# Ledger of designs, part 22: VH-VL binders against p58978

Target 1, 218 residues: p58978
Amino acid sequence: MTNTEIFNKLTNAIVTQDIAGCAKLTQEALDAGISPLDIITKGLSPGMKIIGDKFEAAEIFLPQIMMSGKAMSSAMEILTPELEKTKVEGEEGTGLAITFVAEGDIHDIGHRLVTTMLGANGFDILDLGVDVLNETVIEEAAKRKGQKIILVGSALMTTSMLGQKDLMDRLREENLRDSVKCMFGGAPVSDKWIDEIGADATAENAAEAAKVALNVMK
Below, E stands for the ipSAE of ESMFold2; O stands for the ipSAE of OpenDDE; V2 stands for 0.75 times the mean of E and O plus 0.25 times the DockQ between their complexes.

## First folded at step 7 (VH-VL; framework fv_retifanlimab)

Design u4 (at its last look DockQ between E and O 0.42; V2 from the best seeds 0.00; counts 0 for: pae E 6.7 > 2)
Fold by ESMFold2, look of step 7:
Structure u4 (fold): chain C 218 residues (1-218), chain A 122 residues (1-122), chain B 111 residues (1-111)
Amino acid sequence: as target 1 above (218 residues)
Amino acid sequence: QVQLVQSGAEVKKPGASVKVSCKASGYTFTRYYMNWVRQAPGQGLEWIGIINPSGGSTWLDQKFKDRVTITVDKSTSTAYMELSSLRSEDTAVYYCARLPYRFGSPYAFDIWGQGTLVTVSS
Amino acid sequence: EIVLTQSPATLSLSPGERATLSCRASQSVDSYGNSYMNWFQQKPGQPPKLLIHDASNRATGVPSRFSGSGSGTDFTLTISSLEPEDFAVYFCQQRSNWPYTFGGGTKVEIK
């Protein structure tokens, strides 16, 4: 079976919500010597893009995209340890990424992928998950004051974006703004919004997110 | 019982300011966004802006940004909208409306205040 | 800014008739498998009342004679058989992008 055939099967497993099949194919791809990054970028991510596009086009509804997200998550459970094996110890230049999806917002199909790409690019990871209160983000940053920290948050709805503004305001109130870098993503997030709230960066996708994060942490 | 109760009608001269209050009861004030919407006599509805009562952050329609301030007082569960440099075309009923934002919510203005008539006459 | 155009401006009908109200957006209001279009009813001297959220979902307590449909830029509110309490003004409203905007309204009035 060729690598292209394996990638197509991975893509199809995501699109058809085949959770167990996706996990099995992911392990088979690893056993065949395919790199974890190739599995993600050539097999799994294309499937999530197809599902995301169908969701935007109203061809599928929330249950289907959630099930495709579960298939992606099952694959990532297998791939995360393998990605961690490629991490170079002793390189102290990157820092800690605290990743989250804002309170009231549980829609982030790409959140896991962004977190994984940051880890693969040398960041230590604290993944707070979804529906995360600003107070939780602030507490975790305050505990680690003095470390190189980037906060990486996502919003899917315009109403979720006010939480990003409130987080920036709260960081200033707590004298933490200069202790962290702040990066926000999600479909409604723009460069204009980033400037308005006084954050550091945004990115279009998970691969660019890792590149942008490395740049702002220079 | 969830309700929004607004302050009473106001009559103002051009150039003055007005501050409308909106007191919330029957729900956790900081868990819903608050919006302000106005309706001129015989006209449609016009959105003014939104506030997150938890952190106080706002987003205001650009046509109002230099004249409107939206605030909250969490201790009294009350939202405020202040409109300055009033003109006769600002004569309208001003509504507060809450917006759920958690997943599975209606994603719409589900509860409205009774409205506050502001009349600006020369 | 997304402009919402409602038609007709006035719909003159009798009780028991079917009402069909149109709302057209200047840009798509669809994202994430959802259409961010809502419908409100307003009677004289009262605030708007939510009828339909996210294109097709009836709000709590709204009778089944009200239905919403559409996607993208074209949306419809249907009242299958008008009751006396249904003669009012109806507004569409989008929540896709700031600023949130409303249509100009359709007045449903008794013939």
Scores: ipSAE 0.059, ipTM 0.621, lowest interface PAE 6.7, mean pLDDT 85
Fold by OpenDDE, look of step 7:
Structure u4 (fold): chain C 218 residues (1-218), chain A 122 residues (1-122), chain B 111 residues (1-111)
Amino acid sequence: as target 1 above (218 residues)
Amino acid sequence: QVQLVQSGAEVKKPGASVKVSCKASGYTFTRYYMNWVRQAPGQGLEWIGIINPSGGSTWLDQKFKDRVTITVDKSTSTAYMELSSLRSEDTAVYYCARLPYRFGSPYAFDIWGQGTLVTVSS
Amino acid sequence: EIVLTQSPATLSLSPGERATLSCRASQSVDSYGNSYMNWFQQKPGQPPKLLIHDASNRATGVPSRFSGSGSGTDFTLTISSLEPEDFAVYFCQQRSNWPYTFGGGTKVEIK
């Protein structure tokens, strides 16, 4: 089976909500020597994009989206350990990415993907998890004052965005703002919001997040 | 009992400001977002903005960004909405409504104040 | 902003009849397995009362005759058998994106 065929099958597995098949294909791809990054970017992500487009077009409904998400998650569970092994291939001196999902938010699929992509691109990772208090983020930033740090927060609910604003305010109050870069993402997060709260950047997806983070940290 | 109690009716001239209060009781004030919604007579509902009482962060509808200020006093569990440069079209019943954090379903305005009529007339 | 269109504007029915109210969004209000659409009931001189949250969940104390369904852009509130106290205005509301928006309302009136 050619790499292209494998990618197409991965894409199709996501589109058709074949969770078990997605996991198997992911493993097969790895066994075939395909890089985790290629599996994600050329196979899985295109599938999720199709799902997103179909959803926007009202061609599929919530259950299908959820199942596709599960398929993606299943694949990522397999890929994450492999990506961690390749950290050495990243750009040296990239810095530490502190990743988290805002307080009150427990959606972690995007967060996990972003975290994985950041790691794959050479960042050291401190994953604080989901439903993270701003105080925890501040504490971690303070402990590492002087280090090259980017805070990467996710908000998938509109209300959880308010926590991002509070975090930015708190960073300023604690004189930490200048010592860290701040990137926020999530479906409701816009460039306008980033500008308003004084953050450094946002990204539309995990792949872009990694690229943006790299640029911000230069 | 969980309740939101708003201040009384206001009559204002065009160009004036009005500040409406919403006192919360029966629950942890800082664990719910507070929203302001208005309704012109015989009309639909219009969302104005939201505040996180814990951190103080706010977001307002673009329509109101220049005229509305939402604040809270945590010590009294009271939220405020101030609307400046009042116009006749601002005549409405103004409501406060709480919104829980994600873990605090329902994800909706489950408790409302009784409403405050603000009348703007020359 | 997400525009919510409710139909019909007015629904005239008799007690005991089934009421079907529609709410259409200009864009999807779904995200990560949730539909962020809510339904409210409002009676004259009163604030809105939450009926349904997240498309299909009845709020506490809401009678079983009320049900919500839908996903994406199309949502429905159903009252299986109208009671006299159900004659009111009903609003849909989304919180998928800021600004939060409400539909124009459907008035359920007695025939």
Scores: ipSAE 0.263, ipTM 0.693, lowest interface PAE 2.0, mean pLDDT 91
ESMFold2 (binder alone), look of step 7: mean pLDDT 92; pTM 0.939

Design u5 (at its last look DockQ between E and O 0.58; V2 from the best seeds 0.00; counts 0 for: pae E 7.5 > 2)
Fold by OpenDDE, look of step 7:
Formats: C-alpha cells, sequence, structure tokens
Structure u5 (fold): chain C 218 residues (1-218), chain A 122 residues (1-122), chain B 111 residues (1-111)
C-alpha cells in the first residue's frame, strides 16, 4: 500500500469508528516506515475533522464522536512511545512541558494530541492527565523550580477557563509565575483571555500549539 | 433542599451603588460556580458574570467590567454582586444561578435565586 | 459574542397542540460532539427554569413532552402537546463562549 492509501484508511477508520482497525493500521503505518507525525497529521487528524464536520451537520451523534475519539486514542497509544524514541534525536534544551486538562474537564483528545505534538517537537513531557487540580500543577512546577518549564493547559468548557485564571493567580502567589511559561488552549480560549489572566500564549490546534510553545520557550 | 435565597428589593438613585446577596444552602457552595443574570421589566435575560467560589476567579461581560464586582463569602456560602454608578437602565430583576463545572452534571443554570428587584429612579 | 435569535417572538396555540420553537446562533456552539445550548422556561414573577441542557437532555423533573434537538447553529425546542401550565416564555442560552448569551425569548400564549 502506498502511504496515501494508508492515510486514507486511517482517516476512514476514524470516520467509521473502527477502533481495532485504527490501531492495526497505525501499527502497519509505523512498520511501513511512516513517521508518527505523518500518521497523525495526514491520517488521523483529517478523520477527526470529518467527524466534527458531520456532527455539526447533524449527520452523526455523540456516540459516534465518542467512538471516533476512542479510535484516535487507540492510535495515540501506539504512536506516543514511538514519538518518545525520536525525541532523543531532537534538539536538546527545549524544556519540559507539563500538560493537563483542567479540573472538571475530562475531554482528553485534544490534550493527548497537543501532548504528542509537543513531544514530537523535542519537549520533555509530564502529562498530568485530565481533571487536574491546580494544586497538582503548582506542586509539579514548584518541584522543578529553575528548570525550563511550560505549563500547557486544555479546556473544552468555558467553566474550565476560570480554573486557568485561578492557576495563574496561584502561580503568582507562590512566586512561580516567573519561573514557568503558561499556555492554554481549547475552544473557548482566546487571545483576549490569555491577556486577561496574564498567560503567555494560546493556540488553535495541536500543531500550532507545538510551534507556539517552541517560540515561547526561546 | 438545594436553594438560593437572595436579598430583598432595592430602590436606588442614579449614581448610587447596590449590593445584592445570594445565600446558598443544601449543597457544597464551592463545588458550583455562581452566576449573575438580570432581566429588565418585560425584557429578556442578560448574563452579567460568573465566579468560582473556590478560587475566587471571575469573568464579567465586557459591558459590566467597570461597574460590577462579584464576590463570595465561603464561610456563609453567600455570593454578592455589586453594581456601581447605577443608571435607570439598570432597573431589573437580578438573579443568581449556580452552574456545575464537572463532567456528568447538567452544564446549565439548574438552580436560581428568587430574584432581586433593583429600581433606579431619580 | 454569540447572538441567539429566537423565532417566532410569539406563538399562539391551544392546549393539546404541538409547539416548535427555534433558536439560531450566529456561530456554532458545538465542540467535540457536544452542543452547548440550553433551554429555559420562565413564568411571570418567577426565575427561569431549566428545561433542556446540551441541546437534547431533559433536566430532572421535566416532562417528556419537552424535547430539544439541533446542533451547530440551529436548535429546536418542541412541546409535543401543550398543557395549560406550558404557556410561558422560553429562552435559549449558549455556554460555548464568553460571554454567555440568551435568546430574546419566545412567548407561548393561549390562542
Amino acid sequence: as target 1 above (218 residues)
Amino acid sequence: QVQLVQSGAEVKKPGASVKVSCKASGYTFTSYYMNWVRQAPGQGLEWIGIINPSGGSTWLDQKFKDRVTITVDKSTSTAYMELSSLRSEDTAVYYCARLPYRFGSPYAFDIWGQGTLVTVSS
Amino acid sequence: EIVLTQSPATLSLSPGERATLSCRASQSVDSYGISFMNWFQQKPGQPPKLLIHDASNRATGVPSRFSGSGSGTDFTLTISSLEPEDFAVYFCQQRSNWPYTFGGGTKVEIK
């Protein structure tokens, strides 16, 4: 199979909620020498976009989206270790990205993608997962004071944004703000919000997030 | 019983300030966000702002950023909305409404206060 | 801000009839398969009451005759058979982006 055929199959696996097939195809793609990044950007992500579009068009419903998300997740589980292997060949000194989804939020598809992209671009990764307390983030930042760190928070819901503001306030209170960079993303997150809470940056998607993070850390 | 009880009606002159209270009971105060919404007589609903009682963070509609302050007293499970530089157009019923923030809960204003009429007249 | 337009402004119907209320958003309120649209009922002298959350989920205690549908920018509240107590004003509300916004309301009145 050509790379293009593999990508199309990956896309289709996401669109048709073929979780097992998605994982299998992901492995096959890797075995064929396709980079993890290409698998994500040319195969999996296009599928998720289609799913999003279909939902907006009322062609599919929440259960299908969730299943597609699971398909994506299964692929990412395979790809993440491979991305980590390639990191050794990347530029040293990019820094540590501490990634998390805000308290109360369990949507991790975007978070996982961002985390993966950051890793692929040379960041060391500390993934704190979903529904993460601000205190946990603060503790991790404090433990690593003096290191080159960027906090990367994701929020799907507007309510989770308030947690971001609280986190920023807490960082200042703990005298950690100057020791870390802060990036937040999610559908409701805007540049205006970033300015309001005194964070460093936002990004519209995972690919942009990695680029923005690299720039912020320079 | 889960409920929000607001302070009584207020009559104010233009330029004055008003502070409305909202006392929560029957649930963990810090586990829900608190919102303020107003409704002018015979008009629709207008969202003012939101506060996280746990951390204290707030977001206000741009229209109100310079005149509204939302606060909470965790010890009494009470939220406050203060509106300054009152105008006639601020005459409205002001509501507090809680909002869950955790996945699995209704993501909506599920409990409302009874409302507080604020009348601004010369 | 996301502007919500409700139509019609007034709906005159008789008990037992079907009511269909529309809410249109100036931009999509969907994210990750969730439509962040809510519906409220308000009667005179009372605060709004939650009916539907996230486009199609009935709130606790809401009768089955109430249903919500839609995605993206177009949403509908349906009352399959109007009861006398259903004559009220109905508001849609989005929570997709700051600031939260409400529609102008639809008054369901008795014909």
Scores: ipSAE 0.460, ipTM 0.769, lowest interface PAE 1.7, mean pLDDT 92
Fold by ESMFold2, look of step 7:
Structure u5 (fold): chain C 218 residues (1-218), chain A 122 residues (1-122), chain B 111 residues (1-111)
Amino acid sequence: as target 1 above (218 residues)
Amino acid sequence: QVQLVQSGAEVKKPGASVKVSCKASGYTFTSYYMNWVRQAPGQGLEWIGIINPSGGSTWLDQKFKDRVTITVDKSTSTAYMELSSLRSEDTAVYYCARLPYRFGSPYAFDIWGQGTLVTVSS
Amino acid sequence: EIVLTQSPATLSLSPGERATLSCRASQSVDSYGISFMNWFQQKPGQPPKLLIHDASNRATGVPSRFSGSGSGTDFTLTISSLEPEDFAVYFCQQRSNWPYTFGGGTKVEIK
């Protein structure tokens, strides 16, 4: 079976919510010598992209995207230990990613995937979860002033975007803005919005989020 | 009892400014966004902008070309909308309306003020 | 900016009849399995009253004769059997993107 064939099977397992099959295919891909990062970026993430697009087009319901997320999670339980073996020992690391979904917003499927991809790309993770107060984000950043930090926030709704603006204003008021990098994503977030609030970056999807975050932290 | 009570009707000359108040009661003021909407006589509804009372951040419809300022006073649970350089076309009833923002809440203007008529005439 | 076009502009009906009101958006107002379209009722001298949120969900206290449907760009408000108090103007409103916008309204009047 070629690498392309197994990537297509992984993608299909995500799209069809085949939780056990996704885990099995992931292990088979590892046994065949395919790197954990290739499994994620070429097999699993394309499936989540397809599902996300169908959800936005109202072709599927929330339970279906949640089940695809569970299939992704089952694969990540296998892949995370293997990714940890590839981290460079004895170095400071890429930095700490503090991930969160804004207050008033509880969408967590994209958030979980972004967090996983950041960890897979060498970031230490502090996952604050969903419905996170700006005050909590500020407190965690302040505790770690002087460390290499990126704040990674998500918004589903336009009203959650005002929370991003308030966070950036609060970071400036607390003299923390220059201590952190700030990346925001989500359906309503655009490059224009990022420029308007004075944040550092956005990304179109979870896989690209990790690449953008690495670049911002350089 | 949740309610929004607005200031009284005003008559203004062109070029003047008006500041409409909207006092909230019966709920946690900083937990809901506040919006301003206007309606010219016999016409439809026009959204003006939104403010987060907690942080004070706003987004304003560009149609007002920096003539509008939306603010809050958290200590009195009151929102304000100030419209400057008034024109006769600004004659309208001005409403405040709250907006829930949490997922799983009605994402709609669920409570409106009674409206404030602003008349601009020479 | 998302333009909402309501039709018809006026709907002349008798009590007991079914009213069907349409709202078309210039682009999709759907995201994440939610249609960001609301419906309001307004009587003269009163603020708008929320009837339907997110395309199909009746607001608290709204009678079951009111129902909303649709997705994407095409939305419908249905009043299954008109009551005398239902003769009013009805507005659709989208909250998918800023600026939030309203349709021009459909006046439901007694024939």
Scores: ipSAE 0.050, ipTM 0.614, lowest interface PAE 7.5, mean pLDDT 85
ESMFold2 (binder alone), look of step 7: mean pLDDT 92; pTM 0.937

Design u6 (at its last look DockQ between E and O 0.37; V2 from the best seeds 0.00; counts 0 for: pae E 8.6 > 2)
Fold by ESMFold2, look of step 7:
Structure u6 (fold): chain C 218 residues (1-218), chain A 122 residues (1-122), chain B 111 residues (1-111)
Amino acid sequence: as target 1 above (218 residues)
Amino acid sequence: QVQLVQSGAEVKKPGASVKVSCKASGYTFTSYYMNWVRQAPGQGLEWIGIINPSGGSTWLDQKFKDRVTITVDKSTSTAYMELSSLRSEDTAVYYCARLPYRFGSPYAFDIWGQGTLVTVSS
Amino acid sequence: EIVLTQSPATLSLSPGERATLSCRASQSVSSYGNSYMNWFQQKPGQPPKLLIHGASNRATGVPSRFSGSGSGTDFTLTISSLEPEDFAVYFCQQRSNWPYTFGGGTKVEIK
């Protein structure tokens, strides 16, 4: 099977929500000697771009884009260890988005959608999941000091907002504030709040989140 | 048993300060936000502010911004609210109330302290 | 700031009757399929007690005669058949945005 054929099949697996097939093809591509970066940029990301475009055009809705996101996540589970082995500082594209739902926050669907849209717009993804301690976010950022990083936290309730303030304070205390960009979203989060805590950006919805993140990383 | 026990009633003159305590027991103090709410005699409930006990950050209603300080002591699992420059209009019962912020919780003021009556009179 | 308006201010009923309490918000308190509206019961000399959270979910230990409904700006607490211990003041509360606010209360009293 040619590399082009593998890339087309990866793209199709994303578009058709073939979670198991996407994982299998990803492993086959690695076994064939295709670099993890090429698998992402030539196979997987084009599929997420197609799905993202369809979502913006209202041709598909939450279930389909969420399932394509699961297919992407399945592939990234295989690829992330390989990227860590071979990653060289300064060769990153758009940047790494470290995505998380703050400690105590439970609104997983919004988080999944934001993460999916970021990936569809070219970000490498480190998805920390839900109910994430600030210490975990700090640790992951510190490990990657010197890389282009955006922290993307969701706060879907006002209670999560105090955690955002505490995170920003901790980043300053650890001398990491200048090492990362910080974006927070969610229903209670406003431009005033972002300015108050010294973060970089917010967005009104998941589709806008990816565009705002690209702009902040320029 | 989950419980919030507040300090006793206080009588103060205008211009003084009052500090009300709220001791938590039966749960992990730093896993719930603490809120302060007051109720003037014969009137409704008025939210004062919120604190995250783990990090100490707060948000206060603008009506109280320059007169209220909310703090915690993690070693004693106790929250405090201090109100300065007291006026007769500050006469009220002051409540602490916890607010879950962890996944699986009801996200409501599920446990309240018994209340602390603060009377401001000349 | 989100203003909550409760009606009626007083509801005079007998045991066994149905009580219907209204709470209207000045702007929506619902987002992503969740409604950030709670209901509390308060008896004289006591702190408020949580009855309903998320507009419609009964808190632990709350009898099934209490039910909540509504979304957006319009919410209702229903007590299907009043018991003697249900005569109290009921408050709605929103926690969708700071400052958190309470309604003025509905006093349910014996006719």
Scores: ipSAE 0.013, ipTM 0.555, lowest interface PAE 8.6, mean pLDDT 84
Fold by OpenDDE, look of step 7:
Structure u6 (fold): chain C 218 residues (1-218), chain A 122 residues (1-122), chain B 111 residues (1-111)
Amino acid sequence: as target 1 above (218 residues)
Amino acid sequence: QVQLVQSGAEVKKPGASVKVSCKASGYTFTSYYMNWVRQAPGQGLEWIGIINPSGGSTWLDQKFKDRVTITVDKSTSTAYMELSSLRSEDTAVYYCARLPYRFGSPYAFDIWGQGTLVTVSS
Amino acid sequence: EIVLTQSPATLSLSPGERATLSCRASQSVSSYGNSYMNWFQQKPGQPPKLLIHGASNRATGVPSRFSGSGSGTDFTLTISSLEPEDFAVYFCQQRSNWPYTFGGGTKVEIK
């Protein structure tokens, strides 16, 4: 199979909620020498986009989206270890990325992708998971005071954004703001918002997030 | 019983300020966001802003950023909305509304205050 | 801001009839299987009451005759059989983006 055929099959697996097939195809793609990044960007992500579009068009419903998400997750479980192997020996000093999804938010796919991409670009990763309290983030930052740290928060809901502002305020109150970099992402997050809350950066997608993080940490 | 009780009606002159209170009871005050919404007579609903009572962070509609301040007193489980430089067009019923934001919640204004009429007249 | 347009402005019906209310958003308020649209009922002299959240979920205590549907930019509130107490103004509201915005409302009145 050509790479293009493999990508199309991956896309279709996502669109048709073929979880087992998606995992299998992901492995086959890797075995064929296709990079994890290409698998994600040329195969899996296009599928998720189609699913999103279909949902917006009321062609599919929540259960299908959830199943597609599971298909994506199954692929990522396979790809994550491979991405970690290709870790560009980051220049000594890329730093620690503390990743999390804000309290009240359990959307995991974007968070996982960002985390994976950060790791692939040389960051040490501390993944705090989803529905994370700001206090937990602050505690982890405080424990590592003096290290190069970037906090990477994801929010898909506007309600989660308010938590980001609170986090920034708390970082200032605890005298930690200057010791950490702060990046936030998610559908409702804008540059204007980042400026409003005094964070350092935002990114539109996982690939950009890694690049932006690298730049912020320089 | 979960409820929001607002302060009484206000009559103000143009240029004055008004501060409306919203007292929460029957639930953990800091576990929910508080919103302010107003409604001019015979008109629709207009969202003003939101506050996290736990952390104190606020977000306001751009229209109100220069004139509205939202605050909370955690000790009394009370939210406040202060509107300055009052104009005739600010005449409206002002509502506080609770917004659950934790996982599994409806993420909607599920509890409302009874409303506070603010009349701005010369 | 996201503008919500409700139609019709007024709906005149009799008890027992089906009511269909529309809310159109200027941009999509759905993402990753979630629709950030809510519906409220308001009666004269009272605050709004939550009816539907997330486009299709009935709030606690809301009768089964109320249902919500839609995704993306087009949403519908349906009252399968109007009861006398259902004559009121209905608002849609989005929470997809700040600022939160409401539709102009649909008044359901007795014919």
Scores: ipSAE 0.687, ipTM 0.864, lowest interface PAE 0.8, mean pLDDT 93
ESMFold2 (binder alone), look of step 7: mean pLDDT 91; pTM 0.937

